# Ledger of designs, part 27: VHH binders against Uncharacterized protein AF_1994

Target 1, 207 residues: Uncharacterized protein AF_1994, of Archaeoglobus fulgidus (o28285)
Amino acid sequence: SVTVGHTTVYYTNVPDAKAEVLAGYLQEEFGFTSDTDILLSMSGNEYEVRIPSSYSSPSEVEESFKVYFALLASRVSEEVFFGSPVKLVLVTHQNDELFAVKNQYSFEKAGRVFVYFKGVDREQAFNLANYLESLVGENYDWDVIFEQSEGVYHVVPFVGINDASELTPEMENSYQSMATELEDVLGGDVVVHLVNFEGYEVAAFEG
Below, E stands for the ipSAE of ESMFold2; O stands for the ipSAE of ESMFold2 at other seeds; V2 stands for 0.75 times the mean of E and O plus 0.25 times the DockQ between their complexes.

## First folded at step 17 (VHH; framework vhh_8pnl_2)

Design D8T11 (from R11T with G103D; at its last look DockQ between E and O 0.94; V2 from the best seeds 0.00; counts 0 for: unsure alone 62.2 < 65)
Fold by ESMFold2, look of step 17:
Structure D8T11 (fold): chain B 207 residues (1-207), chain A 120 residues (1-120)
Amino acid sequence: as target 1 above (207 residues)
Amino acid sequence: QGQLVESGGGLVQPGGSLRLSCADAGDPFSSYYMAWYRQAPGKERELVARITSGDSTNYADFVKGRFTISRDNAKSTLYLQMNSLKPEDTAMYYCARVRYPSDRFTTDYWGQGTRVTVSA
């Protein structure tokens, strides 16, 4: 096994160095202050990472955490396993499965702006990440999904409101301006979709 | 985006009031909730109050209307007005940026805290 801080990874059929990278990544991501045992294995070309929790049943797992966990799978795939398929499994301390997800997106970042993309070029995802970081600086936490469908770029930032009734004129103006500017940045038609932390769309802005 | 810095803590008598402030709490694209947590010695951190970018608020049951969370986005400052303080409110108080709220995992970014002591 390999330990970084409070995170210990027990692994089968993976290199020591890779287990150490995973331990460091999860220690930083979750900030564990109690000793935490992670199980890492590989079957075929898919890595499986089992992350323990104090949840006791699947119904206790919040929808917002499931959204986060799905995004984390894509980051782990890219940051730790160089784009390899990853299955993250949330478990009890007795290793009973509660929730599992596979990586759905490729991933790029600029500062702490994280862009999860599918169906677009990596260079465009990088351009989006850099543009957004230029607006907010290197320490602003922002998760954004980026896809293309039927010739339209879809940019999907996660936002800290529950529903459309919470939109302010200032927020609307800021995101409308961003949608307009992004058409130049990305070189095509853009729709910006704001989603809450449960993954529900609360507004949309055409560029 | 700067470091969250709490202030306004101190020693107060039961029934007294304090106003906590959190500097550098700006959120230019409304990408997270803001919150106050507290941690008493030997206890786990617990949520005190949370506010969305649209000013919707949520309070822990123990608050019982005594505390008010608010923010001034123009000044990038988060506040916690604490009234009718009790000795059991004695704790370190932290402001935090909250995304994807969870009862079991804390992925929040938070400051170093400000200490509130309510004499017995």
Scores: ipSAE 0.698, ipTM 0.853, lowest interface PAE 0.8, mean pLDDT 91
Fold by ESMFold2 at other seeds, look of step 17:
Structure D8T11 (fold): chain B 207 residues (1-207), chain A 120 residues (1-120)
Amino acid sequence: as target 1 above (207 residues)
Amino acid sequence: QGQLVESGGGLVQPGGSLRLSCADAGDPFSSYYMAWYRQAPGKERELVARITSGDSTNYADFVKGRFTISRDNAKSTLYLQMNSLKPEDTAMYYCARVRYPSDRFTTDYWGQGTRVTVSA
């Protein structure tokens, strides 16, 4: 096993160095202050990471945490396992499965703007990340999904409102301007979809 | 950019009021909830109040209408108006930026806190 801070990773069929990187990554990500035992294994070409929690049943797991956990799987795949397939499993302290997710996106970043992408080139994801960072600076936390379908770029920033009734004229102006500028930045038709922390769309803006 | 600095704590008698402030609470693309948390001696940190970028609010049950969270976007400042204070409200109070709220995990960014003491 290997320990960083309060995070201990017990592992099988995984190199020591990757287990250590995972321990450090999860310690930084969650800031555990109590000893926390992570189980890491590899079967075939997929890594499985089991993360304990104080949840006692699947219904207790918030929809917002499930969204976060799914994004985390993509970050762990890229940052710890060099893009390899990853399954994250949320478990009880008795190791009973509560929720599981596999990485769904590739990942690029600029500062703390995190772009999760599928179906687009990494170079375009990097261009998007850099553009967004230029608006907010390198210390602004922002998760953005980026896809292309049917000839249209879909840019999906997560936002801190619950539903469309909370959308202000200032938000509308800012995001409409961004949608318009992104057509130049990305070189094509763009729709910006605002989603809340539970993953529900609350607004959309055509470029 | 974006460092949270709390102020406005102090010593107050039961029934008194305080207004807490959190500087540098700006959110130019509406990407965060903002929140106040507290931690009393010997207790775990707990949510007090949360506000969306559209001003929808959520309060812990113990607040019972005594506290009000608000923000002033022109000043990039978050507030917690605390009325009818009780000795049980004695704690360190923290301003936080919150994404993907969860009762079991916290990855939120927190300030250093401001102390509130309610005693006779």
Scores: ipSAE 0.708, ipTM 0.864, lowest interface PAE 0.8, mean pLDDT 91
ESMFold2 (binder alone), look of step 17: mean pLDDT 76; pTM 0.770

Design G7N8 (from R11T with S102G G103N; at its last fold request DockQ between E and O 0.90; V2 from the best seeds 0.70)
Fold by ESMFold2, look of step 17:
Structure G7N8 (fold): chain B 207 residues (1-207), chain A 120 residues (1-120)
Amino acid sequence: as target 1 above (207 residues)
Amino acid sequence: QGQLVESGGGLVQPGGSLRLSCADAGDPFSSYYMAWYRQAPGKERELVARITSGDSTNYADFVKGRFTISRDNAKSTLYLQMNSLKPEDTAMYYCARVRYPGNRFTTDYWGQGTRVTVSA
């Protein structure tokens, strides 16, 4: 096994070096202050990472956490396992499965702006990440999904409002301006979709 | 974007009031909820109040209308107005930037805290 801080990874059929990187990544991500045992294995071409929790049933797991956990799977795939398939499994302390996700996106970042992308080139994701960082600086935490469908770029930033009734004129102006500028940055038609932390769309702005 | 810095704590008599402030609480693209947490000696950290970027508020049951969370975007400052203080409110108070709220993992970004003591 390998330990970083309070995170210990027990692994089978996985190189020592990858287990160590995983341990460090999860210690930093979760900031565990009590000893936590992670199980890591590989079956076929998929890495499985089992993360214990104090949840006792699937119904206790918040929708917002499920959204976060799904994004985390993509980051772990890219940053620990070089883009390999990853399944993250939330478990009880008795190792009973509560919730599982597989990575759905590739991942780029600029500062702490995280861009999760599918169906677009990495260069375009890089351009989006750098543009957004230029607006907010290197220490602003921002998760953004980036996709293309039917010739339109879809940029999906997560925002801290519950529903559309909370939109302010300032938010509308800022995001409309961003949608317009992104057409130059990305070189095509753009729609910006604001989503809340449960993954529900609360507004959209056409470039 | 700067670090969250809390202030306004101190010693207060029961029934008194304090106003806590959190500097550098700016959020230029409305990407965070903001919150106040507290931690009493020997106890777990607990949510006191949360505010969305649209100013919708949520309070812990123990607040019972005594506290008000608010913010001033022009000053990039978050506030907690604390009235009718009780000895049970004695704790370290933290402001936080919150994403994906309500989960049992510590994914929030926290300030350094300010101490509130309520005693005669």
Scores: ipSAE 0.679, ipTM 0.835, lowest interface PAE 0.9, mean pLDDT 90
Fold by ESMFold2 at other seeds, look of step 17:
Structure G7N8 (fold): chain B 207 residues (1-207), chain A 120 residues (1-120)
Amino acid sequence: as target 1 above (207 residues)
Amino acid sequence: QGQLVESGGGLVQPGGSLRLSCADAGDPFSSYYMAWYRQAPGKERELVARITSGDSTNYADFVKGRFTISRDNAKSTLYLQMNSLKPEDTAMYYCARVRYPGNRFTTDYWGQGTRVTVSA
């Protein structure tokens, strides 16, 4: 096993170096203050990471946490395992499975703007991340999904409102302006889709 | 975007009121919720109140209508109006940026806190 801070990774069929990187990554991500045991294994080409929690049943796991956990799987895949397939499993302290996700996206960042992308080039994801950081600065936390389909770029920022009824004229104006500017930045047609922290779309703006 | 800075704490008698402020709480693209947390000596940090970018609010059960979270977007400032204060409200109070609410793992971003003491 290997320990960084309060995070200990017990592993099988995985190189020592990867287990150590995972331990450091999860210690930083979760800030564990109590000793926490992570199980890491590999089967075929997929890494499995089992993360214990104080949740005691699947019904306690919030939809917003499931969204977060899914994004984390993509970050772990890229940052720890060089883009390899990753399955994150949320477990009880008795190692009973509560929820599991697999990485869905590649990952790029600028400051604290995190861009999760699929179906677009990494250079375009980098351009998007830098543009967004230029609007908000280095210390603005922002998760954004970025995809392309049928010749259209889909930019999906997470926003801190629950539903469409909370959308203000100021938000509409700001995001419409962003959608229009992004067509020049990305060099194509753009739709900006606002999603809440449960993953539901609350508005869309065509560039 | 600067560090969150809380103010307005102090010593107050039971039944009294305080208004806490949190500077540099701007959210130009509505990317997170704002919240107040508190931590009493020797206890775990706990949620007090949360507000969305659209002004929907959520309060911990112990608040029981005594506190009001609000913000002034023009001043990039978050507020907590605390009325009918009780000795058990004694704690360090923190302003926070929150994403994926209810998440037991995700580290929220906190300021340094402002101290509230409620004693006779």
Scores: ipSAE 0.653, ipTM 0.826, lowest interface PAE 1.0, mean pLDDT 90
ESMFold2 (binder alone), look of step 17: mean pLDDT 79; pTM 0.794
ESMFold2, fold request of step 18: ipSAE 0.616, 0.592, 0.647; ipTM 0.812, 0.798, 0.823
ESMFold2 (binder alone), fold request of step 18: mean pLDDT 79, 78, 79; pTM 0.795, 0.792, 0.793
ESMFold2 at other seeds, fold request of step 18: ipSAE 0.620, 0.620, 0.628; ipTM 0.815, 0.813, 0.820

Design KOR (from KO with R99S R104T; at its last look DockQ between E and O 0.85; V2 from the best seeds 0.00; counts 0 for: pae E 2.3 > 2, unsure alone 59.7 < 65)
Fold by ESMFold2, look of step 17:
Structure KOR (fold): chain B 207 residues (1-207), chain A 120 residues (1-120)
Amino acid sequence: as target 1 above (207 residues)
Amino acid sequence: QGQLVESGGGLVQPGGSLRLSCADAGDPSSSYYMAWYRQAPGKERELVARITSGDSTNYADFVKGRFTISRDNAKSTLYLQMNSLKPEDTAMYYCARVSSPSGTSTTDYWGQGTRVTVSA
């Protein structure tokens, strides 16, 4: 096993170095203050990471946490395992499964702008991340899904409002301008889809 | 937009009340939530309550009906009124500005928190 801070990774069939990186990554991500045991294994080309929690049943896990956990799977895949397939499993302290996700996206970042992409080139994801980072300043984190479908780029930022009734004219103008500007940045047609932290669309803006 | 600072914690008997405060909570215009999180010894950090700039609120199932999140924009202060406290509410409580799902777990950006202890 390998320990970083309060995070101990017990592993089979994976290199020591990857287990140590995982331990450090999860210690930083969750900020565990008590000893926490992570199980890491590999079967075929897929890594499985079992992360314990104090939840006792699947129904206790909030939808916004499930959205976060799904995004985390893609970040772990890229930052710890070089893009390899990853399954994250949230478990009880008795190792009973509560919720599981697999990475669905590749991942790129600029500062604290995190771009989760599929069906587009990494160079375009990097250009999107840099553009968005130039907008947000020092203390603003952003998760953004980035896909292409039928020749249209879909840019999906998560936003901290519950529904459309909370959109201000200033926000609408800003995101409309973003959609228009992104057509130059990405070199094609763009739709910006705002989603809340539960993953429900709040608004869409065509470039 | 400086560092968020929590206060108002302390030792209280079961059934008691506390009001937590978080200074410099506000940005006049934002697309982020303000939130209270807590972390008990040996547990992961968990959402307690959140409030949007439009004053829409959400609560974790374990605290609904007992706690109220609110904001005084004139004082740039976020509050958590905690009533009917139980020993299970014993934890370090943190306030946060949360702009995305990934921002809910980053410990390096949060303050030191304020401790709430509920014991007989």
Scores: ipSAE 0.403, ipTM 0.736, lowest interface PAE 2.3, mean pLDDT 86
Fold by ESMFold2 at other seeds, look of step 17:
Structure KOR (fold): chain B 207 residues (1-207), chain A 120 residues (1-120)
Amino acid sequence: as target 1 above (207 residues)
Amino acid sequence: QGQLVESGGGLVQPGGSLRLSCADAGDPSSSYYMAWYRQAPGKERELVARITSGDSTNYADFVKGRFTISRDNAKSTLYLQMNSLKPEDTAMYYCARVSSPSGTSTTDYWGQGTRVTVSA
């Protein structure tokens, strides 16, 4: 096993160095203040990471946490396991499975802007991340999904509002401008989809 | 946007009440929400309540009905009214600006918090 801070990773079929990187990553991500045991294994081509929680049943896991956990799977895949397949499993302290996700996206970043992408080039994802960072600065946390479907780029920033009635004229103007500018940055048709933390679309802006 | 500063914690008996405050709680015209999180010894940091710039609120299941999140935009202050406190509410309580799901992850951005202790 390997320990960083309060995070101890117990592992099988995984190199010591990767277990250590995982321990450090999760310690920083969750800020554990009490000793926490993570189980890491490799089966076939997939890493499995079991993360304990205080939830006692699957129905208690909040939708916003499920969204976060799914994004985290993609970040762990890229930043710890160099893009390898990853399954994150949320468990009870007795190691009973509550919720599981697999990484669905590749990942790029600029500052604290995190771009989760599929079906687009990494260079474009990096260009998107840099563009967005230029708007908000290096210390703004922002998760953005980036996909292409039928020749249209779909840019999906998460936002801290629940529905369209909470959009201000300033926000609408900003996202419309962003959608228009992104057509030049990405070289194609763009739709920007604002999504709340439960995964529901709030608004869309065509470039 | 500057350091968030929590206050109002303390030692109370079960069934008691506290009101937590968070100074410099944010701009009502922005696209982030304000939240209260807590962390007890041996537990992960967990969401207690959140409020959007449009005053939509959400509460964790364990505190719903006992706590009320609110904001006074004129004072730039976020509040958490905590009633019917239980020993399991004992924790450090943190105020946060959360612009994205990943923004909930680091203690370095939230400040020191305010301690709530509920004991007989």
Scores: ipSAE 0.471, ipTM 0.782, lowest interface PAE 1.9, mean pLDDT 86
ESMFold2 (binder alone), look of step 17: mean pLDDT 75; pTM 0.758

Design KOY (from KO with Y32T Y33S; at its last look DockQ between E and O 0.86; V2 from the best seeds 0.00; counts 0 for: pae O 4.0 > 2, unsure alone 58.2 < 65)
Fold by ESMFold2 at other seeds, look of step 17:
Structure KOY (fold): chain B 207 residues (1-207), chain A 120 residues (1-120)
Amino acid sequence: as target 1 above (207 residues)
Amino acid sequence: QGQLVESGGGLVQPGGSLRLSCADAGDPSSSTSMAWYRQAPGKERELVARITSGDSTNYADFVKGRFTISRDNAKSTLYLQMNSLKPEDTAMYYCARVRSPSGRSTTDYWGQGTRVTVSA
């Protein structure tokens, strides 16, 4: 096993160095203050990471955490395992499975603007991340999904409103301007979809 | 992001009440909400309650109507009123500015926390 801070990774069929990187990554991500045991294995070409939690049943896991956990799988795949397939499993302290996700996106970042992308190239994701960071600064936490479908770029920022009734004219103007500017940045048609933390679309703006 | 300072924790008996405060919470942007999280010893940090910039609120299932998140924008203060406290509510409580799902879990922008102990 390998320990960083309070995070200990027990591993099989995985190099020591990757287990250590995972331990450090999860220690920083979750901020564990008491000893926490992570199980890491590889079967075939997929890494499995079992992360214990204080949840006692699947119904206790809120939807916003499930969205977060799914995004985390993509970050772990990219930042710890060089883009390899990753399955994250949320478990009880008795190792009973509560929720599992697999990485679905590649990942780029600029500061704390995190871009999860599929169907677009990495240079475009990098350009998007830098553009967004230029608007909000390097310490602004922002998760954004980025993909292309039917010849249109879809930029999907997560936002801190629950539904369209919270949308102000100022927000509408800002995101409409963003959609228009992104057509130059990305070199094509753009739709910006605002999504709440549970993963539901609350508004959309064509470039 | 501004400094967040939690206060109002302490020792209480089961069934008791506490009000937690978080100073400098009064100016979230349209892409930001505020939240209370808790972390019991040996456990991961978990969401307790969230309030949007428009004052819409969400609560974790374990709250079951016992806690109320609110804020006073004139005082730049976020509150968590905790009633009917149970021993399982024992934890460090943190406030956070939550701009995105990933921002909820990072400790870089969180307050220092306030301890709540419910002893029976």
Scores: ipSAE 0.127, ipTM 0.570, lowest interface PAE 4.0, mean pLDDT 84
Fold by ESMFold2, look of step 17:
Structure KOY (fold): chain B 207 residues (1-207), chain A 120 residues (1-120)
Amino acid sequence: as target 1 above (207 residues)
Amino acid sequence: QGQLVESGGGLVQPGGSLRLSCADAGDPSSSTSMAWYRQAPGKERELVARITSGDSTNYADFVKGRFTISRDNAKSTLYLQMNSLKPEDTAMYYCARVRSPSGRSTTDYWGQGTRVTVSA
């Protein structure tokens, strides 16, 4: 096993160096202040990471945590395992499965702007990340999904409102301007989709 | 944006009440929620309650109607009214600005917290 801070990774069929990177990554991500045991294994071409939690049943896991955990799977895949398939499993302290996700996206970042992308080139994801970071700077944690489907770029920033009734004229103007500017940045048709922490769309803006 | 400052914690018996306050040194954007998180020793930080810029609220399942998040925009202060406290509510409590799902893990926006202890 390997330990970084309070995070100890017990691993099978995985190189020591990757287990150590995972330990450091999860220590930083979760900020564990007491000893926490992570199980890491590889079966076929997929890494499995079992992360303990204080949840006692699946029904206790809120939807916003599930969305976060799914995004984390893509970040772990890219940053720890060089894009390899990853399954993250949330477990009880008795190692009972509560919730599992697999990485769905590739990942780029600029400062604290996190771009999760599929169906676009990494260079385009990099351009999007830099554009968005230029708007908010490096002290803003911002998750953004980026896809291309049927000739249209879909840019999906998460936002801290729950539904359309909370959308202000200021927000409408800002995101409409973003959609328009992104058509120049990305070189094509753009729709900006605002989603809440549970992953539901609350508004859309055509460029 | 400056660090948020939590207060109002203390030692209470089971069934007691506390009101936590969070002094906000800066304004959240309209795309930002405010939240209370807690962390007990040996546990991850977990959401307690979140309030959007439009005053919509979300609560963790363990709250079960016992806590109420609110804010006073005139005072730039976030509150957590905690009733029917249980020993399992013992933790450090933090207020935070959360702009996206990954913001729940960012320590740069966490204050020092306020301690709540519920024991007989």
Scores: ipSAE 0.530, ipTM 0.778, lowest interface PAE 1.8, mean pLDDT 87
ESMFold2 (binder alone), look of step 17: mean pLDDT 73; pTM 0.738

Design N8S2 (from R11T with D27S G103N; at its last read DockQ between E and O 0.94; V2 from the best seeds 0.77)
Fold by ESMFold2, last read:
Structure N8S2 (fold): chain B 207 residues (1-207), chain A 120 residues (1-120)
Amino acid sequence: as target 1 above (207 residues)
Amino acid sequence: QGQLVESGGGLVQPGGSLRLSCADAGSPFSSYYMAWYRQAPGKERELVARITSGDSTNYADFVKGRFTISRDNAKSTLYLQMNSLKPEDTAMYYCARVRYPSNRFTTDYWGQGTRVTVSA
């Protein structure tokens, strides 16, 4: 096993160095202040990471945390395992499974703007990340999903409102302007989809 | 760098009121919830109140209508109006930028805190 701070990784079929990187990554991500045991294994070409929690049943796991956990799987895949397939499993302290996700996206960043992309090239994801960082600055976190389908770029920022009733004219104007500007940045048709922290779309803006 | 700065804490008698402020509490492109947390000595941090970028609010059960979270967008400032204070409200109070709220994990960005002491 390997320990960084309060995070100990117990592992099978994984190099020591990878387990240490994972321990450091999760210690930084969660800021564990009490001893936390992570289980890491590899089966076939997929890493499985079991993360304990104080949840006691699947129904206690918030939809917002499930969204976060899914994005985390893509970050762990890219930053710890060089893009290899990853399954994250949320468990009880007794190692009972509560929720599991697999990484779905590749990942690019500029500052603390994180772009999770699929079906677009990395240069475009980088261009998007830089554009968004220019809007919010290097010290603000922002998660954005970026896909292309049927010749249209879909840009999906996560936002801190719950539903469409919370939209203000200022928000609408800002995001409409973004949708229009992104057509120039990305070189094609764009739709910006605002999603809340539970993963539900609350608005869409065509460029 | 994007540092949240709390103020307005102090010593107050039971039943008194305080208003906490959090400077530089912006939510660029409505990308965050804003929140107040507290931590008493030897206890874990706990949520007090949360507000969305659209002003929807959520309060911990122990608040029972005594506190009000609010914000002033023009000043990028978050507030917590605390009325009917009790000795058990004694804690460090922190403002935070919150994404993907969870009752079990706190991976949010935090300020440095302001101390509230309610005399016994």
Scores: ipSAE 0.704, ipTM 0.855, lowest interface PAE 0.9, mean pLDDT 91
Fold by ESMFold2 at other seeds, last read:
Structure N8S2 (fold): chain B 207 residues (1-207), chain A 120 residues (1-120)
Amino acid sequence: as target 1 above (207 residues)
Amino acid sequence: QGQLVESGGGLVQPGGSLRLSCADAGSPFSSYYMAWYRQAPGKERELVARITSGDSTNYADFVKGRFTISRDNAKSTLYLQMNSLKPEDTAMYYCARVRYPSNRFTTDYWGQGTRVTVSA
């Protein structure tokens, strides 16, 4: 096993160095202050990471946490395992499975703007990340999904509102301007979809 | 991120009031909830109140209408108005930028806190 801070990773069929990187990554990500035991294994080409929690049943796991956990799987895949397939499993302290996800996106970043992408070039994901960082600065966290379908770029920032009734004129103006500017940045048709922390679309803006 | 700086804590008698402030509490492109948490000595940190970028609010059950979260976007300042204070409200109070709220995990960005003591 390997320990960083309060995070201990017990592992099989995985190099020591990768287990240590995972321990450090999860310690930074969750900021554990109590000793926490992570199980890491590899079967075939897929890494499995089991993360304990104080949840008692699947119904206690918030939809917002499930969204976060799914994004984390893509970050762990890219940052710890160089893009290899990853399954994250949320478990009880008794190691009973509560929720599991697999990484679904590739990942790029600029500052703390994180772009999770599929079906677009990494260069375009990097262009998007840099543009968004220019808007918010290097010291703010922002998660954005980036896809292309039917010839249209879909840019999906997560936002801190629950539904469309919370949109203000300032927010509408800012995101309409973003949608328009992104058509120049990306060189094609763009729709910006605002998504709340539970993963539901609350607004859309065509460029 | 700009550093969140809490102020307005202090010593107050039961039944009294305090207003906590959090400076540099911006939410660029409405990308965050803002929140107040508290932590009493030897206890877990717990949510007190949360506000969305659209001003929708959520309060912990123990608040029972005594506290009000609000913000002034022009000043990038978050507030917690605390009325009818009780000894059990004694804690360190923190403001936070919050994404993907969870009752079991903390991935938020936090200020250093301001102490509230309610004694009699």
Scores: ipSAE 0.715, ipTM 0.862, lowest interface PAE 0.8, mean pLDDT 91
ESMFold2, look of step 17: ipSAE 0.663; ipTM 0.850
ESMFold2 (binder alone), look of step 17: mean pLDDT 78; pTM 0.788
ESMFold2 at other seeds, look of step 17: ipSAE 0.708; ipTM 0.857
ESMFold2, fold request of step 18: ipSAE 0.687, 0.667, 0.681; ipTM 0.854, 0.828, 0.857
ESMFold2 (binder alone), fold request of step 18: mean pLDDT 78, 78, 78; pTM 0.790, 0.792, 0.789
ESMFold2 at other seeds, fold request of step 18: ipSAE 0.677, 0.651, 0.648; ipTM 0.856, 0.835, 0.833
ESMFold2, last read: ipSAE 0.662, 0.696; ipTM 0.831, 0.849
ESMFold2 (binder alone), last read: mean pLDDT 78, 78, 78; pTM 0.790, 0.790, 0.788
ESMFold2 at other seeds, last read: ipSAE 0.705, 0.683; ipTM 0.859, 0.847

